# Ledger of designs, part 21: VH-VL binders against AP-3 complex subunit mu (apm3)

Target 1, 249 residues: AP-3 complex subunit mu (apm3), of Schizosaccharomyces pombe (o94669r175to423)
Amino acid sequence: TNEFFIHVLERVSAVYQPNGKLAFGTVKSDMECKCQISGMPLLLLSLRPGTKLGNVRFHQSVNLKRWKQHPDQIEFIPPDGKFTLASFQTDFATQKSLPVVVEAKNKLDGRFEVRIRNTGKKSVENLKILITIPQALKSVTVTEGNYIFRASKYTHMEEGILEWSVKKLAWTSPALVLTGFLAPLKKDANSTEESSSYSKLEHLDLQYKLQGSTLHNFKVESLKMLNHPDKKSYKGVKHTIIAQNVSFR
Below, E stands for the ipSAE of ESMFold2; O stands for the ipSAE of OpenDDE; V2 stands for 0.75 times the mean of E and O plus 0.25 times the DockQ between their complexes.

## First folded at step 7 (VH-VL)

Design a36 (from a19 with heavy chain G33D; framework fv_rovalpituzumab; at its last look DockQ between E and O 0.01; V2 from the best seeds 0.00; counts 0 for: pae O 10.1 > 2, placed apart)
Fold by OpenDDE, look of step 7:
Structure a36 (fold): chain C 249 residues (1-249), chain A 122 residues (1-122), chain B 107 residues (1-107)
Amino acid sequence: as target 1 above (249 residues)
Amino acid sequence: QVQLVQSGAEVKKPGASVKVSCKASGYTFTSYDMNWVRQAPGQGLEWMGWISAYSGDTTYADDFKGRVTMTTDTSTSTAYMELRSLRSDDTAVYYCARGDYDILTGYHFDYWGQGTLVTVSS
Amino acid sequence: EIVMTQSPATLSVSPGERATLSCKASQSVSSNVVWYQQKPGQAPRLLIYGASTRATGIPARFSGSGSGTEFTLTISSLQSEDFAVYYCQQYNDWPPTFGQGTKLEIK
């Protein structure tokens, strides 16, 4: 068989303001490949002209001399089976947002609201929002999905993590909303058992997986077999974005 | 009962603008999106964009970016769609359609306005 | 954009008979397909969403099936009021797109 498959995995770490504005972000990318080509193929992978691979590490089969001369071209003799062709890192501090925007609002009466919206062009799957709860949680409501509150193992029982899970957030979906109510802060004073003051939400962690999209417009233009230009072995490129450490502070 | 009532037919010259209204009733206006879909005579349906009546966020189809503006007035539960720089090929019936979403079944237009005919002619 | 192709363009069926309408996507759209009915001079009406969920008030004779790239709308026993144009729509990827429609006419 003459088949070659590329899967570009982009792992995202980012810090956002509570209003959803990007402060800083990093993408660690891996080009995972599967080669099922008979013989000893010499392959040339051409990227979009002008593409820059930051802090790149290549598979040992890559012709580094050619890459140095043409940084958007990767020449290599692939091994059989699965391998990582390249790993690289880029920053996206200039971007305004990722495909999912989160907004948190704190009220003076102990109420809080978390809103999520898909601002991309494709549905996001397995969305999870981890909300650090700084004091006792009285109630929670969600427009969609499920939630679980887990008390902290290391702090007071009133503190913990609220996990909000959404199976799918369509790109056309209206904003989804989680609302909660915090208990008043406990006072040690003899005169009053409950405080009129409330802590604020300060930390959210957003996790999701997005298929078929790429950050920074990473594009493979072509894959050619240099020693057999008449043979087509390219089966396509798959893109996956994984957000695991997207924090809102 | 849910109702979407649109403004009346419009006749415009090329280069002019048109603003169509869609008054919603029978439901909580800010709980749903409003979509706009048009249909040229004898043709199919074309999605133009949507607006969140809650946040005011908008998303427009690429073909209409720069020419279309969608807005809402929550006090009157009315959505508006303005299309500028009108051309003859903009002649169509324009529909407002409420958008509903479920995480299992996805997004759909469950209620539609009666449509507004916009005719662009010299 | 994803292209939705409906077939046939025109379907002639007798009252009381079964009608099967096809909708094919140029790429996988999972189960994110909606069916609408449109009669002359009227706005579209929601029939099926999520590929197989019947909308409120829609008769049981209407059913939707399919996943991936192939979808079907079935009317088990055609009534006189069912003769109209039917559209499929995907909302899986940007932008939402409609099929060109199938006209169901009386044989």
Scores: ipSAE 0.006, ipTM 0.498, lowest interface PAE 10.1, mean pLDDT 86
Fold by ESMFold2, look of step 7:
Structure a36 (fold): chain C 249 residues (1-249), chain A 122 residues (1-122), chain B 107 residues (1-107)
Amino acid sequence: as target 1 above (249 residues)
Amino acid sequence: QVQLVQSGAEVKKPGASVKVSCKASGYTFTSYDMNWVRQAPGQGLEWMGWISAYSGDTTYADDFKGRVTMTTDTSTSTAYMELRSLRSDDTAVYYCARGDYDILTGYHFDYWGQGTLVTVSS
Amino acid sequence: EIVMTQSPATLSVSPGERATLSCKASQSVSSNVVWYQQKPGQAPRLLIYGASTRATGIPARFSGSGSGTEFTLTISSLQSEDFAVYYCQQYNDWPPTFGQGTKLEIK
């Protein structure tokens, strides 16, 4: 015991142009906490100076008067256990690199390739990639990690979710590659004749943990205890989880 | 920039009291606490106690209980340490040190005053 | 209270060499140890906190290690400005306590 956890979940919606340039993006964030410290500690969470929290909602324990006077400071007395300290939206339409870059390539013969790279200077952990497969899937290979395919059962065609899990993607590692082959489509529900046509992959979802980093200028600078209720040494743990919803246009 | 500026050197007789001031600047005074540490000539550092600039709560080292009083004045961002019933072995340099209690990084004294020499002589 | 014992009391080392300073706690303090440097006539300066984390602006030649009861401060490639007294401090239990210091001097 004597621990306080801050888990920042950043959900990114990013749309890339065909040339690979970011067209626009938004980040929706939650600061999820777990308090395992005793007493009634008075905590002051400070964000990087100049941070703007859009559409913010706070836990009821937050001193709104301090926040109005100092918008980058959040003063609160945490409840025991799990709670959400704040939910907010941050700007992402800037020239800030995402730590994980995803490329998808489709071939006319039903082969597709998904490549992922860590472009940051920190390891990415617990990487999970969900790929919507537009039709039946024949085979998959990966350069690293594990996969599970869950087909969707429909009367017309199979659409499924391919889950690719990678424990760690180190800084400047070679790109990791998933290669898959789609099964041919049928002409229609009444035909046994197979078409040579294949749908393209247009969507991926991915989630991962960054070591000590968040996207763009959002950062928890400090978490101070102002009243020292028990005068004991406490341990704080901060983790950031990134969820990216990627569309290729 | 953060600075802690202490009052000047003092000479006192045994049995007297001394009050040392520590004026803080360059930070939000109520977001940190203040510690007092002394160092006798040629000796090591000795923690005397601390005060929260936020609440005014204090804790004194056992060797100084009953003789020391620590206070703050938030309007002037100044901490004070008063040591009473002075003895010759209280001759030392007295430092104020800002306590940074960040539960993500731990507790440490990140900025120190320049020190105040208190000499106790007959 | 927790007693912090530093060794040696004085360490004589030539410029450009490595110095290793030791600090032992009377009971486990986890990683709740801080190192300070004090030059003659000056106030102490924060070097290392959390046993191994360098404070902002501290040169990379300073490093700390240890957990539990035994801790070390290592200074590689000593510079002329590094000859000073070094103190360890624990903050695991209240009150925080200092070691008696190690004087690092020119051989």
Scores: ipSAE 0.340, ipTM 0.666, lowest interface PAE 2.6, mean pLDDT 83
ESMFold2 (binder alone), look of step 7: mean pLDDT 92; pTM 0.932

Design a37 (from a19 with heavy chain G33V; framework fv_rovalpituzumab; at its last look DockQ between E and O 0.62; V2 from the best seeds 0.00; counts 0 for: pae E 9.5 > 2)
Fold by ESMFold2, look of step 7:
Structure a37 (fold): chain C 249 residues (1-249), chain A 122 residues (1-122), chain B 107 residues (1-107)
Amino acid sequence: as target 1 above (249 residues)
Amino acid sequence: QVQLVQSGAEVKKPGASVKVSCKASGYTFTSYVMNWVRQAPGQGLEWMGWISAYSGDTTYADDFKGRVTMTTDTSTSTAYMELRSLRSDDTAVYYCARGDYDILTGYHFDYWGQGTLVTVSS
Amino acid sequence: EIVMTQSPATLSVSPGERATLSCKASQSVSSNVVWYQQKPGQAPRLLIYGASTRATGIPARFSGSGSGTEFTLTISSLQSEDFAVYYCQQYNDWPPTFGQGTKLEIK
């Protein structure tokens, strides 16, 4: 009893160039709350000074006059139970780098290697890497996790998707490695002679979950009750980052 | 820079009243609670009550109910504490203290005025 | 209301040594304890809140610990400016209440 929780959920869309530089990105955020405070408390949520909330949609309880005068302050009377206080966007380009770094290497003999490392400060969960495979796949090994290969047929070229799944990537772990061998292309449809030509891997996508961190560097600075309470202290705020639609080109 | 500046020392006779002011600057006055705490010479701290600068709501410690009135003037960012029916044991330094009642980090008095000595003697 | 009891009333310690100050609550206050320092002729100064979190600008030699009913302020390697009176305060339940203080003096 007498609790108030804020769960800031950040959903990332980012595209990186091959050199690791960010091409573009956005963060879509929801401030999900759960109110178990009795009465009609008048709350003031203060964000880091100067914070701008893009394309914001507020819960009806928010005092828009206060927000227009002080865009980093949100004054409201919370409804009982769960509700979304605000939904907004922020520019990812002004934010910290994502914690997962990927490298892909191709060899002339059809061997390729994909390395994934956690450069952040917390473990990454439920990591999935989707690798577009431009030709037949001879073999795959992984240092950790599972793989599934889904072939595509009935086209002018064979393409498949290699899915590499890792339950947890600790920030103290060495890089995880997937090594694979592409099968050589046939010279023609009627020949047993193998070509020595190999296409290169150029596209992969990442999906993962990171909790307890603020990707945008967005921060709830304070949550105050503007009417003084005769009640006990309240419980705090959580941040969850769900990185989706992150591509490496 | 947060600053609380109190009115000057007072000398009063028993039965009189005193009104101490506390001028706030460097922060949004209406977003905080103002507390009043006194300290008799050589003694510890005694909480007297608080007032919300937003709503004007007050809560007084039981020992002071009926004798104390706390008010604010938001146009001048000033809090006031009036103590009536003074007795010789009301001789003390009276402090205003800003209450940071952040429900995420707890409640504490982060900035204090310089104190106002009130002496009650005949 | 919750009574906060500090001990000892006076603690005599030499500069450079470690001081340990105790604060006991009459009922559980979780970790909702604050420590203040007060020097002669000055207003109290916030040191620690949440039992163990140092306020901004407070040196690392100040540390707090405890939960429930027993709380400790520890000052490692005492400096000349640390000799003062120290108060604990709870904010778990209304109204906030102070301990009676521990005077830390030069031995």
Scores: ipSAE 0.006, ipTM 0.489, lowest interface PAE 9.5, mean pLDDT 80
Fold by OpenDDE, look of step 7:
Structure a37 (fold): chain C 249 residues (1-249), chain A 122 residues (1-122), chain B 107 residues (1-107)
Amino acid sequence: as target 1 above (249 residues)
Amino acid sequence: QVQLVQSGAEVKKPGASVKVSCKASGYTFTSYVMNWVRQAPGQGLEWMGWISAYSGDTTYADDFKGRVTMTTDTSTSTAYMELRSLRSDDTAVYYCARGDYDILTGYHFDYWGQGTLVTVSS
Amino acid sequence: EIVMTQSPATLSVSPGERATLSCKASQSVSSNVVWYQQKPGQAPRLLIYGASTRATGIPARFSGSGSGTEFTLTISSLQSEDFAVYYCQQYNDWPPTFGQGTKLEIK
C-alpha cells in the first residue's frame, strides 16, 4: 500500500479583555503525517499560495533551501511511519476565525457568567469547559448540559475546577450560559469591613474536537511525488481543531 | 499564465532523429513533470513518457523505450524530446503537456503545448 | 495496458440539447479518469479529472460521473463551441491510456 496521510492539528489560545473582546490569540499547529510508501519518495507539499508559517519547525527531512525560496512549498523525503512534518504558530487579533467564542463576566457581588457561542459552520460535539474557580462555589446554573465541581486536592485552597459538559453545540444554537455564585473571600475576623470581596474568573479551558475545519484558512493544496508521479498512492488530509485556552486579562 | 510553447514543424527522413523543444513559462518549472503525447493524423492520443524537471527522472512508454530521450534545461525552463530511428508511422503531432499530479487527485495533463508536427517521409 | 473504449464514435446533437458521452475501461480504474476536449487544429484541453472534478475555467455545463469501468461525460446544454472531439483517459495503471475519442458534431 502506497499511502500518505496528513493530519493537521490546531490548538487555539486566546486572551480576552474583561469586556469580552478578544485582545490577542494564537494558533499552534502540528502537521502529523503517516507515510506508507515504498521506496524513497520525494514529496512536495504545496500550501495555499501566500501561506506563511510562523515560527515554523520542520522535520529533519525537509529541504530548507527550497522552502526558503518557496515558503508555501515543503519538499521532503518522508520517513516510514508516523512523524511530525512541521509545527508552526499563527497569531490573530479577531475572533472571526474561532469556532467557539467565550465570554465571561465577573460581577462585584460574586456572581459570574460564562457564555459560549458557536460561530462556525459546524456543530461542535462533546464540548467540555473547564473553569478554574478561585474560591468557594455556592451555586451553578446552566442553560444546557451538565456540570461537576471538583474541589482542589489541597485542603487549604478554596479553589476548584468547574467542569461544564455540553454534548452538542450547534452552529444554529443560541449562546449557552453558565451562571455561578462565588462565596466571599474569607476576611480576617478582625476586619469590620462589610464589603465582601470576590475573586474573578481568569482562565477557561475549552476541550473539543472539531474535524474538517481549519483556522486561518490553512489548506494543503497538493501533495506530489516528484520522482514517481506514476506511482499509485492513497491520500488523506485531515484537519482537526482541538481545544481553546482562554484567559481573561 | 501557464504557457507551453513548442518548436516548429519538422520534416525528417526515415532513420533520422528529431528533437522537439517545449518552453515553459508562468509557473515553477521544477514543481511539475513534463509529459509528451503524440497524435497521428486523424488518430487518438498516445502517451510517450514523462520527465521530472526537478530530478531528471524519466519514464518512457514501452513502445518508445530505446528510441526516445527526454531532457530538461531548468535554466531555460525548457523540455526536450528526442525521437530516434524515425519511421513513417512516427508522423504525428507531438505535444508537451504539463503533468499535474497529486497523491490525492491523481495524474492529469492540465496544460498543453500547441503541438509540433513531425513528418517522416522518404 | 488498460483499454479505454468510447462510445459512440460520433454523436450528433443539436445546440441547446444534452450530450452524453460514454467511456468504458477494460478493467476497473476506480475514479481515475480524465476527460479532454480537442478542437480541430488545437491541443487537447483538460475538462474533468478524478472522474467528476471539473478543471478550473471549465463551464458548469460539463460534468463527469462514474467509477470502476463505466464513465460518462455530460454536457447539459450544448453550446456552439462545444462541438469537438472528446477523449477519456485513465491514470489508474501505467501507462496512461486514452480512449479513441468521440466526435461531437452538430445535428
Scores: ipSAE 0.336, ipTM 0.729, lowest interface PAE 1.7, mean pLDDT 89
ESMFold2 (binder alone), look of step 7: mean pLDDT 92; pTM 0.934

Design c32 (from c31 with heavy chain S103L; framework fv_disitamab; at its last look DockQ between E and O 0.50; V2 from the best seeds 0.00; counts 0 for: pae E 5.0 > 2)
Fold by OpenDDE, look of step 7:
Structure c32 (fold): chain C 249 residues (1-249), chain A 122 residues (1-122), chain B 105 residues (1-105)
Amino acid sequence: as target 1 above (249 residues)
Amino acid sequence: EVQLVQSGAEVKKPGATVKISCKVSGYTFTDYYIHWVQQAPGKGLEWMGRINPYSGGTYYNQKFKDKATITADKSTDTAYMELSSLRSEDTAVYFCATEIGYLWGTDAFDIWGQGTLVTVSS
Amino acid sequence: DIQMTQSPSSVSASVGDRVTITCKASQGIDSWVAWYQQKPGKAPKLLIYAASSLQSGVPSRFSGSGSGTDFTLTISSLQPEDFATYYCQQYEDYTFGGGTKVEIK
């Protein structure tokens, strides 16, 4: 068996403004590989021309001299089995279309609504929405998935985190909706001209996985065995985006 | 369809009182604030105040706190604004508006009434 | 009280022109600014909310930018239907700018 598998994992963290615009984001990427090639192969991995690996850390087997001359080529002698070939990071400040869009509404009667929608062309998996609840939560309903409310560790505080979990959000699926109901504020209800009886939601975090997509349009063009050009190597490339700490404030 | 429909034009004498209405349809009346905005002829927009239709709580522009009284009737899905001690300077188009929004924290006025002209003349 | 200083008060432009309107807040208000379009005899229409978010149904030639104290509405290519008066507004106490009338040159 002469097989080589590459799994590119892009871990995304981002902060969004209340208007939904990106404030700041970062992508940490790992090239996880599995080598099942007999002998001691000398491999050349060619990336799309012009590809830049920011803050890259390579596996010890990588020929750094060659990479310095050709930053889109990675030459190495892989170990057998699984290993991380390279890790790199890129920051982004411009709006990138993430596959999940969030909308949230606060009602005057203590109700709130959170909508999540898949805007991509592929299903999103293992979606978690963490909603900061500023006061006591009375009830929650979801169109899909499960929820857990974790109250603050302090008994005197009514705030907590509402975790909404969805196993799969298909790209063809209509928006999923979480509806909650906040308990009335106990303090200072009569101290102002306007009795605002309820706090507003102000923060949520998203976590999810997306298979088969890349944020950086990262592309492996070829994998060649330099010392055995006559031997065919099987190349499999998989891409996964892992959204973590995607914060809306 | 969400709509705010206001009462018709009013002509009043100085010193009189007028009450204009804003009927809400297409959404739950108590869900969102109702705002009132003044626009004098040929002038800009000026925010007057708002009401929480659920609680009945009001918040006013200090300029209008003694001029305008905003109320809401949940049974008819209607907000009201009463203007007292009318003067010629109160001649204006008055709009009601709501901030339904699409994201939390979006307090922009996305739905407006058609406006009500109040004319104060001797 | 937060003041919104809008400029210019009027602008003469031609179809196809780039038009820029600015609002300056007397204090920091993050991104809590909206922009409205008003035509004679009509209610204002929301164009931009949260400083840079385009309201549904609004043409992409409209854009908003800014945060803190300085905000801008831009019409990239003025169309005949865009001749109107525009207003900025802040969300803290709902103060409007003085308005900008966009007129035909």
Scores: ipSAE 0.511, ipTM 0.763, lowest interface PAE 1.0, mean pLDDT 89
Fold by ESMFold2, look of step 7:
Structure c32 (fold): chain C 249 residues (1-249), chain A 122 residues (1-122), chain B 105 residues (1-105)
Amino acid sequence: as target 1 above (249 residues)
Amino acid sequence: EVQLVQSGAEVKKPGATVKISCKVSGYTFTDYYIHWVQQAPGKGLEWMGRINPYSGGTYYNQKFKDKATITADKSTDTAYMELSSLRSEDTAVYFCATEIGYLWGTDAFDIWGQGTLVTVSS
Amino acid sequence: DIQMTQSPSSVSASVGDRVTITCKASQGIDSWVAWYQQKPGKAPKLLIYAASSLQSGVPSRFSGSGSGTDFTLTISSLQPEDFATYYCQQYEDYTFGGGTKVEIK
């Protein structure tokens, strides 16, 4: 049908402070394509001028000599159908932020509370919240979604990871809440404290999917067919963010 | 919104006892520790001790363990600190404060009471 | 207990100046340090927790850094409302530094 589709998948690792400030982040991207152009088209994909792809790995069809001389241009003969054109790293733009904000607190009665909300403009999909639990877990309540506790093999007999799953977190939704209750630890013989003690929960990890947003200044400018410059071609470009290792310190 | 309101200034003679209150509003009283901090006139801050209002358990700075007694009353959402055998060097402003319990391990004192001046003079 | 040595004891500065205050712990305390601002007759106000995390509502001109034993509070461009006394605190056993008075030059 004379069409070429590009789906840029951005896989994000980030560390956020509890107040939502980004401390560190990396973006690893894949340019996944679908070619529906007949024949053996010689394509030139042009990126925003001056773009440099970090640690790039190209599909075997890419003209590496052309790319080394012009790093914002990718010349290739695509295979028919789906393929990955490039895998690379891009900058985490300082003016952008991931939309899922977490507030998490330990309470003195052994309860902990995790609140999540979407501060962005798009719904967040397939949200998972991973909580390291350093002691026995008595109970969990969630306002939405499901949870499962996966015990550790032997690091500590009672510890594990609590996984909270939410299919969709709409941008208009009120905060979602998980409440958990820890069983007390044994008393420390040298402490003046008269009560049962609880280990402090120390960090959370998130995973989710966000369509139509980007954390980088990467842009596809044009696609040209070099061996038939008079033919019209269509390109479609989509961006998806996969947050796969996002933590709050 | 969240508020710690302390009892008013006290003037006491040496040897007396004083009991300072710290009433909590705007959150569940038993959720977080209540700490007590001394500030002598013109001096810095010195931590005295804390109480777990849920359990009643306490933990003291060794310097103050024979001077201060910290208690909590869940029915009135109020923590107390009693200072015994007052001396002139106990003249100070006494603050109560809460700590915030993020999963990241932060125990910083987020909300403070307004302070209670205790003056010990003969 | 863990001693917190805070320096300088006072700083004379003008509006717009960069001010740097340091705290040294007598032993390693990871990042478990808070910074407070106190004005005369008022309760302390939390600025920074966990050495570098900015408390909600605190202006971005305040920043904290450090880990282990050496910690720094920085005011990038001093404002009139920033003239106050600043304290660090470690929260293993809750000791405070001696304070740093930031005053008008």
Scores: ipSAE 0.141, ipTM 0.606, lowest interface PAE 5.0, mean pLDDT 83
ESMFold2 (binder alone), look of step 7: mean pLDDT 91; pTM 0.938

